VH-VL binders against TBC1 domain family member 23 (TBC1D23). Designs and how they scored, part 31

Target 1, 182 residues: TBC1 domain family member 23 (TBC1D23), of Gallus gallus (Chicken) (q5f415r38to219)
Amino acid sequence: QLPADLRAKVWKIALNVVGKGDSLASWDGCLDLPEQSIIHKDCQELIDRLSVPEDEKSVLLLDIESVITFYCKSRNVKYSSCLGWIHLLRPLVHLRLPRSDLYNCFYAIMNKYIPRDCFLKGRPFHLFRLLLQYHEPELCSFLDTKKMTPDSYALNWLGSLFSYYCSTEVTQAIWDGYLQQA
Below, E stands for the ipSAE of ESMFold2; O stands for the ipSAE of OpenDDE; V2 stands for 0.75 times the mean of E and O plus 0.25 times the DockQ between their complexes.

## First folded at step 20 (VH-VL; framework fv_imvotamab_arm2)

Design g1 (from f5 with heavy chain W106Y P109Y; at its last read DockQ between E and O 0.71; V2 from the best seeds 0.76)
Fold by OpenDDE, fold request of step 23:
Structure g1 (fold): chain C 182 residues (1-182), chain A 120 residues (1-120), chain B 112 residues (1-112)
Amino acid sequence: as target 1 above (182 residues)
Amino acid sequence: EVQLVQSGAEVKKPGESLKISCKGSGYSFTSYWIAWVRQMPGKGLEWMGMIYPDDEDTRYSPSFQGQVTISADKSITTAYLQWSSLKASDTAMYYCARLDYGEYGYFDYWGQGTLVTVSS
Amino acid sequence: DIVMTQTPLSSPVTLGQPASISCRSSQSLVHWEGNTYLSWLQQRPGQPPRLLIYKISNRFSGVPDRFSGSGAGTDFTLKISRVEAEDVGVYYCMQATHFPLTFGGGTKVEIK
């Protein structure tokens, strides 16, 4: 476990985002996605759970919402609450990074550590089922009888880099080790 | 020694596709942006876009958005610029350059350039 | 987009004499972090561009001390104290503070 005061620096290095610079230089400042209300709601819920001074909450909310919105616009992807991005962002938000660094870390994790097409009925879950079928055929059959697809129980877990079911502290401890292995 | 080596000159016809390359060596390829810069004959420099090879973050100039595709293969430390359908107006010298955007905000190393000629 | 305007377009200079190139940006190039990402590039005939100056006034490695940069905000200047034959070429200012990255139109330095 890293000291809290060093975690931000170490994670930036481990994620290799130091060289990215101000990635939000092209941010238009417009929070105008079709699903913006959902983004805002989820960000607000995250902020409400944080132990942050009240006078800092509005700025932090804007930072997080901007990061998600810019990511969606830049990648041409649609935000959904079921993806678990808020859980993924939670450990990063605790680092109190500048907005650009927050985005860089978020982007790096999303692109390098989250399986591609990690959404409902995504390819990773098809692969997961095949692996399950091979290694645990009885379990796979059982789950099939229950109409439980891998994305129904593993999307939140994989899409959040294992943070969905963990506290921020536990997640940070896990990521301290996991990110430094790269 | 930091080096960017680009692929050779191309002679194409309008409508043809093209993919040129820029191979980096002598540095951590995944830790710097690679930008593409166009220079039309007798004209100035134009930033087209750039890619961060580590996470494949790609940025385009609005003028070139949708006109070209920038990509990278970090396993062979190579960046690419490609056209699906060339136009005569694409005739130009194309440079790749390393951008230190994290600290200095400059293009410190440049490829030798790839001349692309598009004519009927 | 940030428009970078260079003057003059052409600068004929006698060997050993000084040269001065101006670059004006349509908006301030001061980043919110306080840095100004203004660079100067030299392009000799038939060669790729070469970095000369970064962050307004810092000489890049290997650049002769006869090259100097100055300025602030929206107005920048590149100076060559004593022009040499090898200095013939086109010089560009470039900003990386705002997206998209943009270059000046270039200034051609020639020997009279």
Scores: ipSAE 0.909, ipTM 0.950, lowest interface PAE 0.4, mean pLDDT 95
Fold by ESMFold2, last read:
Structure g1 (fold): chain C 182 residues (1-182), chain A 120 residues (1-120), chain B 112 residues (1-112)
Amino acid sequence: as target 1 above (182 residues)
Amino acid sequence: EVQLVQSGAEVKKPGESLKISCKGSGYSFTSYWIAWVRQMPGKGLEWMGMIYPDDEDTRYSPSFQGQVTISADKSITTAYLQWSSLKASDTAMYYCARLDYGEYGYFDYWGQGTLVTVSS
Amino acid sequence: DIVMTQTPLSSPVTLGQPASISCRSSQSLVHWEGNTYLSWLQQRPGQPPRLLIYKISNRFSGVPDRFSGSGAGTDFTLKISRVEAEDVGVYYCMQATHFPLTFGGGTKVEIK
């Protein structure tokens, strides 16, 4: 229902990142982590599955790899493929945000909606499921009827909005409204 | 009415720890950076670092990295500046300020300041 | 780090006369989005700093129209068209385009 530019603005407001500004300004731009080749490979695999022109793929690849790299540096964590960050980033890439806004949204999701212990431990998010049942039982019931696991909607919940429900305009409008309130 | 109210003046000895506070009110505390600014006696302003209370994203000036800890407790709308071991050179006025980093790039509201005196 | 150099260090002025304060940055303050995040602050004696001008030339709410800002790139100016007694204090330029955020060294405005 929402035009793409407006949807991106709504998500920045809902994630409360409008005030954060250019958070990448503090980074020297170096892609030099010991695990950098793993990060690059995972980002390349995500980009290869996108239906975009080749020159846009090069820009998106650098954006995504930069976001992951700086997040690892700023949080002092080691990247691994099993963390599922690529699934979380996929719907954010669809919003076509500038790199700094993409980073701010990713940071907010990781720190507000993914418990720090859970994303460091991998996929199981049973505590997240219990908190979701407590706060949003209707959403939790809906996700159960679609047989979505807690790992899926904790790490890939934005993907659920786009990959599972993108053909349903009413569902998109409801989620856009919900995210505005959050 | 936006207000930033800082904790009172401190007189300390070298080696002591200290935590000073900045309580924000009258605005959405979690939607702005809170920065700390040092002003040594008779000198200008130095940006020390900042925190975004909503997600606790914290950034330090390279000159202050590792020298202080900036933190916030959003449940009581309060930001903190903390030293583990004070030095005489830490004697200064310390301000907190609200930063609109996303749209205007300015410090629009300032606390009244906390004077920290560290005597050798 | 971006160095912000202010001149003059001290500006004694006669009441009712203009004052002009210069700020030069070591690098362009134009952000990749196109904005220039340069601000001017006033610190009256014994008080915290107060915002006067943002994004080069925009007056903050409640700031008298005798204050104006101009400039581009690396060179910026704050002008007070008619200095009043309450304008005594130290004026700072500040940039938020680059990290870390940095201030100029200050310019003291005094009545002579």
Scores: ipSAE 0.634, ipTM 0.827, lowest interface PAE 1.4, mean pLDDT 83
ESMFold2, look of step 20: ipSAE 0.518; ipTM 0.782
ESMFold2 (binder alone), look of step 20: mean pLDDT 94; pTM 0.957
OpenDDE, look of step 20: ipSAE 0.873; ipTM 0.938
ESMFold2, look of step 21: ipSAE 0.562; ipTM 0.809
ESMFold2 (binder alone), look of step 21: mean pLDDT 94; pTM 0.957
OpenDDE, look of step 21: ipSAE 0.885; ipTM 0.943
ESMFold2, fold request of step 23: ipSAE 0.608, 0.617, 0.621; ipTM 0.823, 0.822, 0.829
ESMFold2 (binder alone), fold request of step 23: mean pLDDT 94, 94, 94; pTM 0.958, 0.958, 0.958
OpenDDE, fold request of step 23: ipSAE 0.906, 0.908; ipTM 0.949, 0.949
ESMFold2, last read: ipSAE 0.634, 0.607; ipTM 0.838, 0.823
ESMFold2 (binder alone), last read: mean pLDDT 94, 94, 94; pTM 0.958, 0.958, 0.959
OpenDDE, last read: ipSAE 0.905, 0.904, 0.908; ipTM 0.949, 0.948, 0.949

Design g2 (from g1 with light chain W32E; at its last look DockQ between E and O 0.47; V2 from the best seeds 0.63)
Fold by ESMFold2, look of step 20:
Parts: structure tokens; C-alpha cells; sequence
Structure g2 (fold): chain C 182 residues (1-182), chain A 120 residues (1-120), chain B 112 residues (1-112)
């Protein structure tokens, strides 16, 4: 089996979203927010950087726009490019998740890992995005070897990313062990 | 063993607020939706909405949107249904139920019900 | 919203005789990934509902084998091969394929 398939499964378990099902079924599918043109532009820029066939780009673009749009409607929040949501979505898109799983993972991250007031003082998305994209396999293996539950992963993820960043050689050995347990 | 235990019966007057509870035990409370279902006297079942306690994702039936609030406190494995201003037409039995929405699409465990009576 | 129509509204039966309950949905209940999330619930007098059948035809744990489900698409049937005294109550179909989740109107099974 491919490591990418396993990585997507591990992330859904770690984010505790396996049980959520098709959360977008409650949505009418309308991309009609006042800021929709900004959302579209940001999503298009993300898609343009991906190495996928042109006919797959339109489907993926729609998926990402749908995720942002429905999240804004569900939480009654206004979208802005300065929020950095595209950076958070980028590593999730690389997992090649179905639209509903993409939404469920995004929702879980936003509600469990991102402090509600962080946007008032600064932009923690930069560090979180960098570490998640760069070290995701090693981070998953490290958390598994520490026998952490999915809930404990949520609590420790944002606060522990610095320590994960410094332990590359140990993390790679742990990652190999994790794959043997899968 | 999976259990859902609801708060006791309530007798209220129109205009009063109310919050009823559903405590889950014997399973991973944060890994399943909890739904609320209304049954008016002599009537069938109506799905009111649901919440995923782990991330507080909350969904409402269009018929109940804006009329009730569904919430949860995962630290005490409890879900809530609340009204800000009760009406006589809110007189009904209210059930909570666990929903496995991802794999099976079923309500496998139900609370015992909370009877709410609203009368002048 | 998906309307779930049950017939009959009432099914008086003699003990030991079969009962058959129909449920019809206003749209197909086949989800995009291929499953059909149609369930049957039983509500005995004075009790909460309990799950009998899920995904059309699968019996839930602890449900007697006299209960069976069948159907496809928009038409579904619950059968009780031999009605016993404890089977008295109201039976509901429920769909979880589409939002909002909806129940049928119920079918009362009673002894005549």
C-alpha cells in the first residue's frame, strides 16, 4: 500500500474525524459569500502551484472553495486572505482527501488546534503550516511511539512542534517502526 | 457498556428557558455524533439536529434552526439541548441518540427520554 | 427534505402470523459511495426507540432473526416472520443518506 494512503488514514484518526461522515450533505452548494471572489482567487493561486492535470484542477478548486465557503457559513465568520487558511489547507490537499474528509479535517484543525484569539496578536499559521508540511510523517510516528491518544495529539500538537523540528534522526527511525505497526 | 442517560422530566411555563442534558458513557464520547429527536404526544419521530463533541461541529434540521441550541461539554461527556423561550407547542418527549454517521448511518443507542411539559 | 412514507399506518395481526411494513422515499437513498443508509427502528409502548435493521437488510446485534429487511433505491420493506407479544409497538424507517435525517411516519403493530 502507498505511504500516502496510510498518511491520510493516520491523519483522519489523529484528528478524530472518521466518525463524522458526509458533513457537506447539509450544505446547499452555493458559493455566494460577499467575499467569494477573494476566496476563489486564493484557491486558484494554490491550485496553480500544484502538479495535477488541468481537468483535475477544476474539481480540486471547487472542493477547496466549497470547504472554505461552508466553514464560513457554518461558523458565521468572514473570510480574509490574511487569516492564512490557504496555508493550513495546503498540506491537507496533498493528502488527496475526498471533499467531505477535507472539510472534516479542516474543521477539526481550526477548532482544536488554532487558538481562537491568535489572529489578534499574530499569525501562528506560518509555523504550524511549515512544520506540518515538512515533518508530518515523523510527527505522526513520534506521537504513536509516545502512546498518545488522538485527543492528546490535539492538545499537544501546536505546543510541541518546536521539539519535533529538532529531532530528525530519531523521528525517522520511529517512522520506520510506525510503518511496521500499520 | 454504552449508555446515554438524560436529565429528568421538566414542567415549565411559556417564556421560560430550559436546558436538558444527555450524559454518554462506555464509549469514546468524542468520536460519535449525538443527535436530539423530538416526539410530540402521539406523534412520530423528528430529527432536530446533532453535534460532534470533539470539535463542536453542530448541525440543525431546517425546521429547528434558530429555535433550539445544541451544545456539548466533552470534559464531562454530556450533550445539551436548550431553549431560550419555551412555547406550549414544545411539549414533547425529547431523546438523545448516538449516531454512527461515517460507516453505518444509524442511531444505535438511545437515551431514556426527557418529558418536557409546557403549560400555563 | 426526503419524505419517508410508511404503509400501512396500523397493522393488526394475530399472534404467530407475519407482518410486513413498507417504506418509500421521495428520492433514491443510495449514497455517492454506494451504500444505502436506510434503518428500521422499533419503539415499544413507553420505551425509547431501538435499532433493528441497518443498511437495508443487516440485523443489529441482539435482534431476533424473525426480523428481516429488504429493498433498494426508494422502496424498502421490514418483515416480521412470526409476530410475538413483545413485538407490539411502532416501527419507523429512517434515512441517513441525505440531510436532514428523516423518519417515516410510523407503523403501529398490534395484536388483534
Amino acid sequence: as target 1 above (182 residues)
Amino acid sequence: EVQLVQSGAEVKKPGESLKISCKGSGYSFTSYWIAWVRQMPGKGLEWMGMIYPDDEDTRYSPSFQGQVTISADKSITTAYLQWSSLKASDTAMYYCARLDYGEYGYFDYWGQGTLVTVSS
Amino acid sequence: DIVMTQTPLSSPVTLGQPASISCRSSQSLVHEEGNTYLSWLQQRPGQPPRLLIYKISNRFSGVPDRFSGSGAGTDFTLKISRVEAEDVGVYYCMQATHFPLTFGGGTKVEIK
Scores: ipSAE 0.540, ipTM 0.795, lowest interface PAE 1.9, mean pLDDT 81
Fold by OpenDDE, look of step 20:
Structure g2 (fold): chain C 182 residues (1-182), chain A 120 residues (1-120), chain B 112 residues (1-112)
Amino acid sequence: as target 1 above (182 residues)
Amino acid sequence: EVQLVQSGAEVKKPGESLKISCKGSGYSFTSYWIAWVRQMPGKGLEWMGMIYPDDEDTRYSPSFQGQVTISADKSITTAYLQWSSLKASDTAMYYCARLDYGEYGYFDYWGQGTLVTVSS
Amino acid sequence: DIVMTQTPLSSPVTLGQPASISCRSSQSLVHEEGNTYLSWLQQRPGQPPRLLIYKISNRFSGVPDRFSGSGAGTDFTLKISRVEAEDVGVYYCMQATHFPLTFGGGTKVEIK
């Protein structure tokens, strides 16, 4: 486990985002996605759960919402609450990074550690089922009888880099080790 | 020593496709942006776009968006600039440059340039 | 887009005399985090551009001390205290604070 004061620096290095600069410098700052209300709600809920001074909450909220909104716009993807992005942002928010670094870290995690098409009925879960079928055929059959597809239980794991079921502190400890192994 | 070595001069006809290269060496290729800059004959410098080889994050100037494609192969530390269909107006010198955007925001190392001539 | 305006377009100078180049941006180049990503580049005839100054006033490695940069916000200046024959070429200011990255139109320094 890294000391709290070094975590930001180490994670930036581990994610190789030190040289990326401000990705949002080209963005007009408009929070106007069709699903913006959902984004806002989820971001607000995240902020409400954090032990942050009241005077910092508004700035953090704007930063988080901006990161998600810009990510969606730049990559032409739709936000959904079930994807677990908020859980990815939770440990990052605790680092108190500038908005630019927050986005870069988020982007790096999404690109390097989250499988492509990690959403309901996504390809990764089809592959997971095939692997399960091969390695644990009885279990796979059992789950099929229950109409439990891998995305129904594994999306929360993979989409959040295992943060969904963990506290921020535990998640940070896990990520300290996991990011430095890359 | 940091070096950017570009592919050789190209002579093409309108409508032809082209892909030129920029190979980086002497540094961590995946940790810096590689930008492409156009210089038309007797004219100034124009930023076309850039790529971050580590995650292949690519950004374009609005003037060049959809006109060219920037890519990279980090396994051979090489960045690319390509056209699907060249025009006579694409005649220019093309430079690749390393950008340390995080701390300094400068192009500290440049390739030697690739002259592209497009004529009938 | 940020427009970078350089003056003069041409600067004929006598050897040993000083030269000054101005660069104005259409908007402030101060980043939210406090940095100003304004750089100066030199391009000698037949050569690629070379970095001279970064972040307004910092000389890049190997750059002679006769080159200096100054300015703030939207107004920037490159100065050559004593022009030498090897200083002949075109000089560009460049901003990287805002996307897209943009260059000035260039200033040609030549010997009278």
Scores: ipSAE 0.834, ipTM 0.925, lowest interface PAE 0.6, mean pLDDT 95
ESMFold2 (binder alone), look of step 20: mean pLDDT 95; pTM 0.960

Design g3 (from g1 with light chain H98R; at its last look DockQ between E and O 0.56; V2 from the best seeds 0.66)
Fold by OpenDDE, look of step 20:
Order: C-alpha cells, then structure tokens, then sequence
Structure g3 (fold): chain C 182 residues (1-182), chain A 120 residues (1-120), chain B 112 residues (1-112)
C-alpha cells in the first residue's frame, strides 16, 4: 500500500498520463447532455458519501461531472448509472487531482483496464460465458438454466475495476498493486 | 537519441488511398503525443491532429476532422496518417513531431517529412 | 480557435545586425494552471522545423544564446541579437494552450 501523499504521483506514472497534458483545453464547459440530470445525480451522490470539507464539495462535483460529460461527448457514448463509472471515479477523487489529471486517469482506466463494450449484453460477457463453458461447464449449464447471464453478475465487477463492492481504502490498496504491475 | 523517421515520398492520383508512417525511437514511444503537421508548398505549418500511443487518444483539428485518420501501433513504435481518397489539394509536405504536453507544451523532435504529390 | 498573427512577413537583415519578430494571439495564452504554452520554431530551407524557444522565454537545448523570447498574455517577441548566415529561414510561433494547436503565419528571415 502506497502512502497517501505519494499515491497521486505513482498512479499518474503507472497509468502513463504524465505526458498527456490538459485534455479538456478545448472543452466549452457545457454540461448539457440529454442524460445530464442522471450524471449530476450520480455525481452528487458520490460527493455526499465522501468525507470532504463542505467548501470543497462544489469544486469536486463540478470536476467529476465535467470528466464524465466530456468523456461522453468526446467519445460519443451515452452515460448510464449501471456502467459503474462512479465507482471508478471514487478512488480517483480522493487523490485531489486537478481536473485535467482526473480526466486523464479516468480515461486511461477506461481504455486500458475496462473491457470494450462493458455494458449489458456487451461482447465481453459473451466471451466470458464461453470461457465459463470451457472451464466450468457444469456451472455454466446451471447458470443457463437459471437464465443468469454473465453481465447480470459480472458487469459491476468488471466495469468498476473491482471497486463496486469495496471501500475506497480497500480499492486504493488493490489499485496500488494492480496499476504498478502493468 | 530521440528520432522520428518518416516513410518515403509518395506520388499518387486523385481518388487513391494513402497511408504514411512515422517511427519513433530512442524514447518511451507511448509517453508522448505524436502530431501530424501539414505544410503546403510555399505555405506555413498546419496542425492536423495527434495521437497518444499508450491509450490511442486521438485529437483532430476541426479543419482535418473526417478528412484523415491518425493511428498508431505502439508495438512497433509507429504512428500513421492516412487518406481514404486523396485530392490534388492534399499535395504537401507532412511532418510528424513529438509533443511533450504534460510539462512543456512543445514539439521538441520532428521527422524529416514526407512529400505527398497528388496529380492527374 | 486561437489565431496567431506574426509580423513582419519578411525580415531582410544585414549580417551581424539584430532581428525582431512579433507574434500576437487572438486570446490569452495563459493556461488556467498558470503556464503559457507559447513556443518558437525555426525552419531552414529544405529542413523540418526546429524548436528554439518554449514557454515564452526558455531556450531549447542546443539553441544559441543570441536567440531570446519574451512577452506575456497575447503579445510575444522573438529576438536574434546578431543574425548569422545559418539563421536564414522561416520562423513560426505556436500555441498549445488550447485546442486546436495553431501556428503563426511565419516570418521569413533573409540576408540583405
């Protein structure tokens, strides 16, 4: 486990985002996606759950909402609460990064550690089923009889990089090791 | 020593496709942006776009958005610029350059350039 | 987009005499973090561009001390204290504070 004061620097290096600069430099700052209310709600809930001084909450809220909004706009993807992005941002918010670094870290995690199309009925879960069928055929058959597809139990796990069921402290400890091994 | 080596000159006809390359060496290829810059004959420099090879984050100038595709293969430390259908107006010198955007915000190393000539 | 305007377009100079190039941006080049990503490039005939100055006034490695940069906000200047024959070429200012990255139109330095 890394000391708290070194975590930000080490994660930036591990994620190889030091050279990326301000990715939001071209953004107009508009928070106007069709699903913006949902984004805002989820971001607010995240901030409310954090032990952060009251005077910092508004800034952090704007930062994380900006990160998600810009990510959606730049990649032409739609936000959904079920994707688990908030859980990815939770350990990052604790690093107290500038907005640009927060985005860069988030982007890097999304690109390098979250499977492509990690949503309900996404391709990764088809592949997961095939792997399960190969390695655990009886279990796979059992789950099929129960109409339990992999995305029903693995989306939160894979989409959050194992943070969904973990506290921020535990998640950070896990990521300390995982990111440095990459 | 940091080096960017570009592919050779190209002579093409309108409507043809083209993909030119820029190979980086002597540094961590995945830790710097690679930008493409166009210079038409007797004209100035134009930023076309750039790619961060590590996560393939790609940015385009509005003037070149949809006109070209920038890509990279980090396994061979090579960046690419490609056209699906060339126009005569694409005749120019094309440079690749390394951008350190994290600290300095400058193009510190440049390729030798690739001359692209498009004519009937 | 940030428009970079250079003056003059051409600068004929006698060997040993000073040269000065101006670059004006349509918007402030000061980033919210406090840095100004203004750089100067030199392009000699038949060669790729070369970095001279970064962040307004810092000389890049290997650049002679006769080159100097100054300015703030929207107005920037590149100076050559004593022009040498090897200084012939086109000089460009470039901003990287905002996307898209933009260059000045260039200033041609030539010997009289």
Amino acid sequence: as target 1 above (182 residues)
Amino acid sequence: EVQLVQSGAEVKKPGESLKISCKGSGYSFTSYWIAWVRQMPGKGLEWMGMIYPDDEDTRYSPSFQGQVTISADKSITTAYLQWSSLKASDTAMYYCARLDYGEYGYFDYWGQGTLVTVSS
Amino acid sequence: DIVMTQTPLSSPVTLGQPASISCRSSQSLVHWEGNTYLSWLQQRPGQPPRLLIYKISNRFSGVPDRFSGSGAGTDFTLKISRVEAEDVGVYYCMQATRFPLTFGGGTKVEIK
Scores: ipSAE 0.876, ipTM 0.938, lowest interface PAE 0.5, mean pLDDT 95
Fold by ESMFold2, look of step 20:
Structure g3 (fold): chain C 182 residues (1-182), chain A 120 residues (1-120), chain B 112 residues (1-112)
Amino acid sequence: as target 1 above (182 residues)
Amino acid sequence: EVQLVQSGAEVKKPGESLKISCKGSGYSFTSYWIAWVRQMPGKGLEWMGMIYPDDEDTRYSPSFQGQVTISADKSITTAYLQWSSLKASDTAMYYCARLDYGEYGYFDYWGQGTLVTVSS
Amino acid sequence: DIVMTQTPLSSPVTLGQPASISCRSSQSLVHWEGNTYLSWLQQRPGQPPRLLIYKISNRFSGVPDRFSGSGAGTDFTLKISRVEAEDVGVYYCMQATRFPLTFGGGTKVEIK
């Protein structure tokens, strides 16, 4: 368990986005996708469940909505609530990153660690559970005993997983190979 | 000892495909953008696009979008520039360069260049 | 697209005399975080480009102190205090504040 400022630094290093810079510099800031109302609703629901000061919620909402919108535009991907992107964003939002860093972290997770088929065929974190079971079978068994779903504990354990991953090169190579292979 | 070493000169005919390479060494290849820059004979420099090899985030100049493909293979620390069908107007020197965008916003290391000649 | 305009196109200079190269951008190069990502490159005959100056006025490692950069916003200048024979080549300004990254048209420095 890390203090929030240290956790943000550890995650940026683990995701290898420190050197990436302002990836949003090419975007005009327009929130004008056909599915924008769905994106807004999902982002609002995420923000409403966060324990942040009310004066920070509107800025954070705009940041998250912008990240999703630009990702869809730059990758030519249609947004849908069943893609599970909100669950991936939740632990990143707790890092309290500037919008450009938030986007870079989200992009890195989407393109390095999340198999595409996981999002299309079911609950988005079932593959995450399989990888966790490979690396930490006793913890996975304990979570099943408490009836925690993969998406609920993935939100709370991404930080722990990436902190562990940052400390070992072999685990890093296995994870990269698996996620990029899919 | 940062180095960017490009593949050798190419002589091609219009309509042929081509893939040229840029191998990085002496630094963490996945932690920097690699850009491709065109210099037509007697002309200035043109940024074609760039890739962040770690997550394959790829950006193109509007002038080159759809005309070339930029890719990377991080397992062999190599970036690529590829044409599906060359034109005579593609005759130029092509440089790869490392972009340190996280701190400085500069191209600090450049490859030696790959001369591509497209002529019948 | 940010257009980078360099003047002069050619700068013939007597050996040991100063040279001054201007670069003007069509929009401010100040990034929202406050930095200005304006660089100067040198391309000697038959060689790849070489970084001289970054973020307006910072000399890159190994660059002689006769090279200096100045400016703000949209107007920038590269100065060579005393031109040497090895300074012959084409000089480019470049911005990395916004995509697409863009270069100036170049200024050829020659000994007359």
Scores: ipSAE 0.519, ipTM 0.769, lowest interface PAE 1.9, mean pLDDT 81
ESMFold2 (binder alone), look of step 20: mean pLDDT 93; pTM 0.949

Design g4 (from g1 with light chain F99W; at its last look DockQ between E and O 0.68; V2 from the best seeds 0.00; counts 0 for: pae E 2.5 > 2)
Fold by ESMFold2, look of step 20:
Structure g4 (fold): chain C 182 residues (1-182), chain A 120 residues (1-120), chain B 112 residues (1-112)
Amino acid sequence: as target 1 above (182 residues)
Amino acid sequence: EVQLVQSGAEVKKPGESLKISCKGSGYSFTSYWIAWVRQMPGKGLEWMGMIYPDDEDTRYSPSFQGQVTISADKSITTAYLQWSSLKASDTAMYYCARLDYGEYGYFDYWGQGTLVTVSS
Amino acid sequence: DIVMTQTPLSSPVTLGQPASISCRSSQSLVHWEGNTYLSWLQQRPGQPPRLLIYKISNRFSGVPDRFSGSGAGTDFTLKISRVEAEDVGVYYCMQATHWPLTFGGGTKVEIK
C-alpha cells in the first residue's frame, strides 16, 4: 500500500536503524569465510528467484553476500543454510536499500527478534506472530497450542512457512501492516 | 534535557579489572550510538568504539580492539566500558558521548568524564 | 586511519579579535552518499568537549553566531569572529566519514 521508496524509509524507522549510519565502514570487504561457497550458493539461489534485470543481479548478489559475510564476521558465527537467513533477507532486498542500510535492517531483525536462547517466553516470534495473526489467525492459535521453541529448526521452519505461504509482495505488505501499527 | 552521567573516578593497580558506566536520560536511549572517547593526560581525543544499544551492535577502533569491552543495558539506559586487565598506560580521562551517526555524524552530548588512574 | 592535522597548535588572541583554526584531512571527507561529516568541538578547561559545528558549516543548537565553519574535501576552517573570554579552550576537528572516527590534535585558544 505504501509507495516503494517510502516503504524503505518506514522500515528503517520501525526497525530503529536510521541512526546507525554506515555500519559496513569497518569491514575490509573480503569474502573469505571457510563457508563462503555455501553463502554464495544460497545468495545466488535467492537472486535467481528475483524478477530483476540481469545487469542488476551481480550487484545485488554482492550486496547480499557482503551482508551475510560481514554479519558472520562481526558476530563470530558460522553460516548455515538451515538458519533461514535468506528468507529474512528476501523482503529487504526488494526495498532497494544501499548495502549499509540492508545490513543495518538485517542486523536489527537478527538481534532484536531472533533470540539467542530458548527461554524467552512469548517474545522470540513477536513480529512474526503479529503478522501471522493478521493473516492466519487459526494457524497462529494452532502454533500457540504446540508451544513452539526458539531454536534454529523452529526459526528455520517458520521462515520457510512464511516464504511458502507469502509472495514477496505479500511479505512486504505484511511487514508494512505490522510496521504501521508500531 | 539530554544527559549522560558517568560513574566516579577510579584508582586501580595494573592487572585489576574495571567497569565504568554512562547513564543516558532525557532521550530515546536505543536510537543513538553511545561512543567512548579516551583523553590521556595533556593529550587530545581518541575514539575507542561505540555501541548501538537497541540491537547491541558494537564497533571498536582498531587501536582498541581486544583492549576493552563496550556493552549496554537498555533496560536501565546505561552503557559500559570494561577492562579485564588494566595497564599503567590506561591512565586517562574517559568520556561517553552520544553519536548521531546516521544523519549528522556528530557527538552532540557528552558525559562529564571518568578519570581512571592506574598506578603501582 | 584518516589523519586530521590542525594548525596552529596554539592561538593566543586579543579579546574581541578574530581567530581562525585550520583542519586538514589525509583523504577527502566526502562520504559516498554526498555528505561531509566534519565537526568542530570545543573543550573548555576542566570540561568535556561540546559540539560547535557539524557537516562543515552548520552551527549546533545554542552555539553563538560568532562561530562559523567552512571548507571542502580535505581543507576546513573554524572561525571565531570576535573572541570572548569564554572561548578559551582547545578546539578539535573530527571526522565521521571514514573508519575509524578520528580527531584532530587540537588547537588551544587563549586570551593574550
Scores: ipSAE 0.434, ipTM 0.749, lowest interface PAE 2.5, mean pLDDT 81
Fold by OpenDDE, look of step 20:
Structure g4 (fold): chain C 182 residues (1-182), chain A 120 residues (1-120), chain B 112 residues (1-112)
Amino acid sequence: as target 1 above (182 residues)
Amino acid sequence: EVQLVQSGAEVKKPGESLKISCKGSGYSFTSYWIAWVRQMPGKGLEWMGMIYPDDEDTRYSPSFQGQVTISADKSITTAYLQWSSLKASDTAMYYCARLDYGEYGYFDYWGQGTLVTVSS
Amino acid sequence: DIVMTQTPLSSPVTLGQPASISCRSSQSLVHWEGNTYLSWLQQRPGQPPRLLIYKISNRFSGVPDRFSGSGAGTDFTLKISRVEAEDVGVYYCMQATHWPLTFGGGTKVEIK
């Protein structure tokens, strides 16, 4: 486990985002996606759960909402609450990074650690089922009888880099080791 | 020693496709942006776009968005610039350059350039 | 886009004499973090560009001390204290503070 004061620096290095620079420089700052209300709601809920000074909440809210919005726009993807992005941002927000670094870290995690098409009925979950069928055929059959597809129980797990069920402190401890092993 | 080595000169006809390369060496290829810069004959420098090889984040100048494709293969430390259909107006010298965007915001190392000539 | 305007377009100089190139940006190049990402590049005939100055006034490695950069906000200057024959070429200012990255139009330095 890293000291709190070193975590930001170490994670930036581990994620190899030091050279990225101001990734949001091209963004006009417009928060106008069709699903913006949902994004805002989820970001607000995240901020409400944080133990931060009241005067910092508005800035943090704008930062995380900007990160998600720009990511969606730049990658032409739609935001959904079930994707678990908020859980990815939770440990990052605690680092008190500038907006640019927050985005860079988020982007790096999304591209390097989250499987592509990690959404309901996504390809990774088909592959997961095949692996399960091969390694644990009885379990796979049992789950099939219950109509439990892998995305029903693994989306939150994989899509959040295992943060969904963990506190921020535990998640950070896990990521300290996991990111440095890459 | 940091080096960027570009592929050789190209002579093409309008409508043909082209992919030129820029190979980096002597540094951590995945930790710096690789940018492409166009210089038309007798003209100035134009930033086209860039790619961050580690996560393949790709950015384009508005003027070149949709006109070219920038890509990279980090396994061989090589960046690419490609056209699906060349035009005569694409005749120019093309440079790749390393960009330290995180700390300095400069192009510190440049390739030798690739001359692309498009004519009927 | 940020427009970078260089003056003069051409600068004929006698060997040993000083040269001065101006670069003006359409907007301030001061980043919110406080840095100014203004660079100067030199391109000799038949060669790729070469970095001379970064962040307004810092000489890049291997650059002679006869080159100096100055300025702030929107106005920047590159100076050559004593022009040498090898200094012949086109000089460009470049900004990386704002998206997209943009270059000046270039200033041609030649010997009289």
Scores: ipSAE 0.831, ipTM 0.927, lowest interface PAE 0.5, mean pLDDT 94
ESMFold2 (binder alone), look of step 20: mean pLDDT 92; pTM 0.941

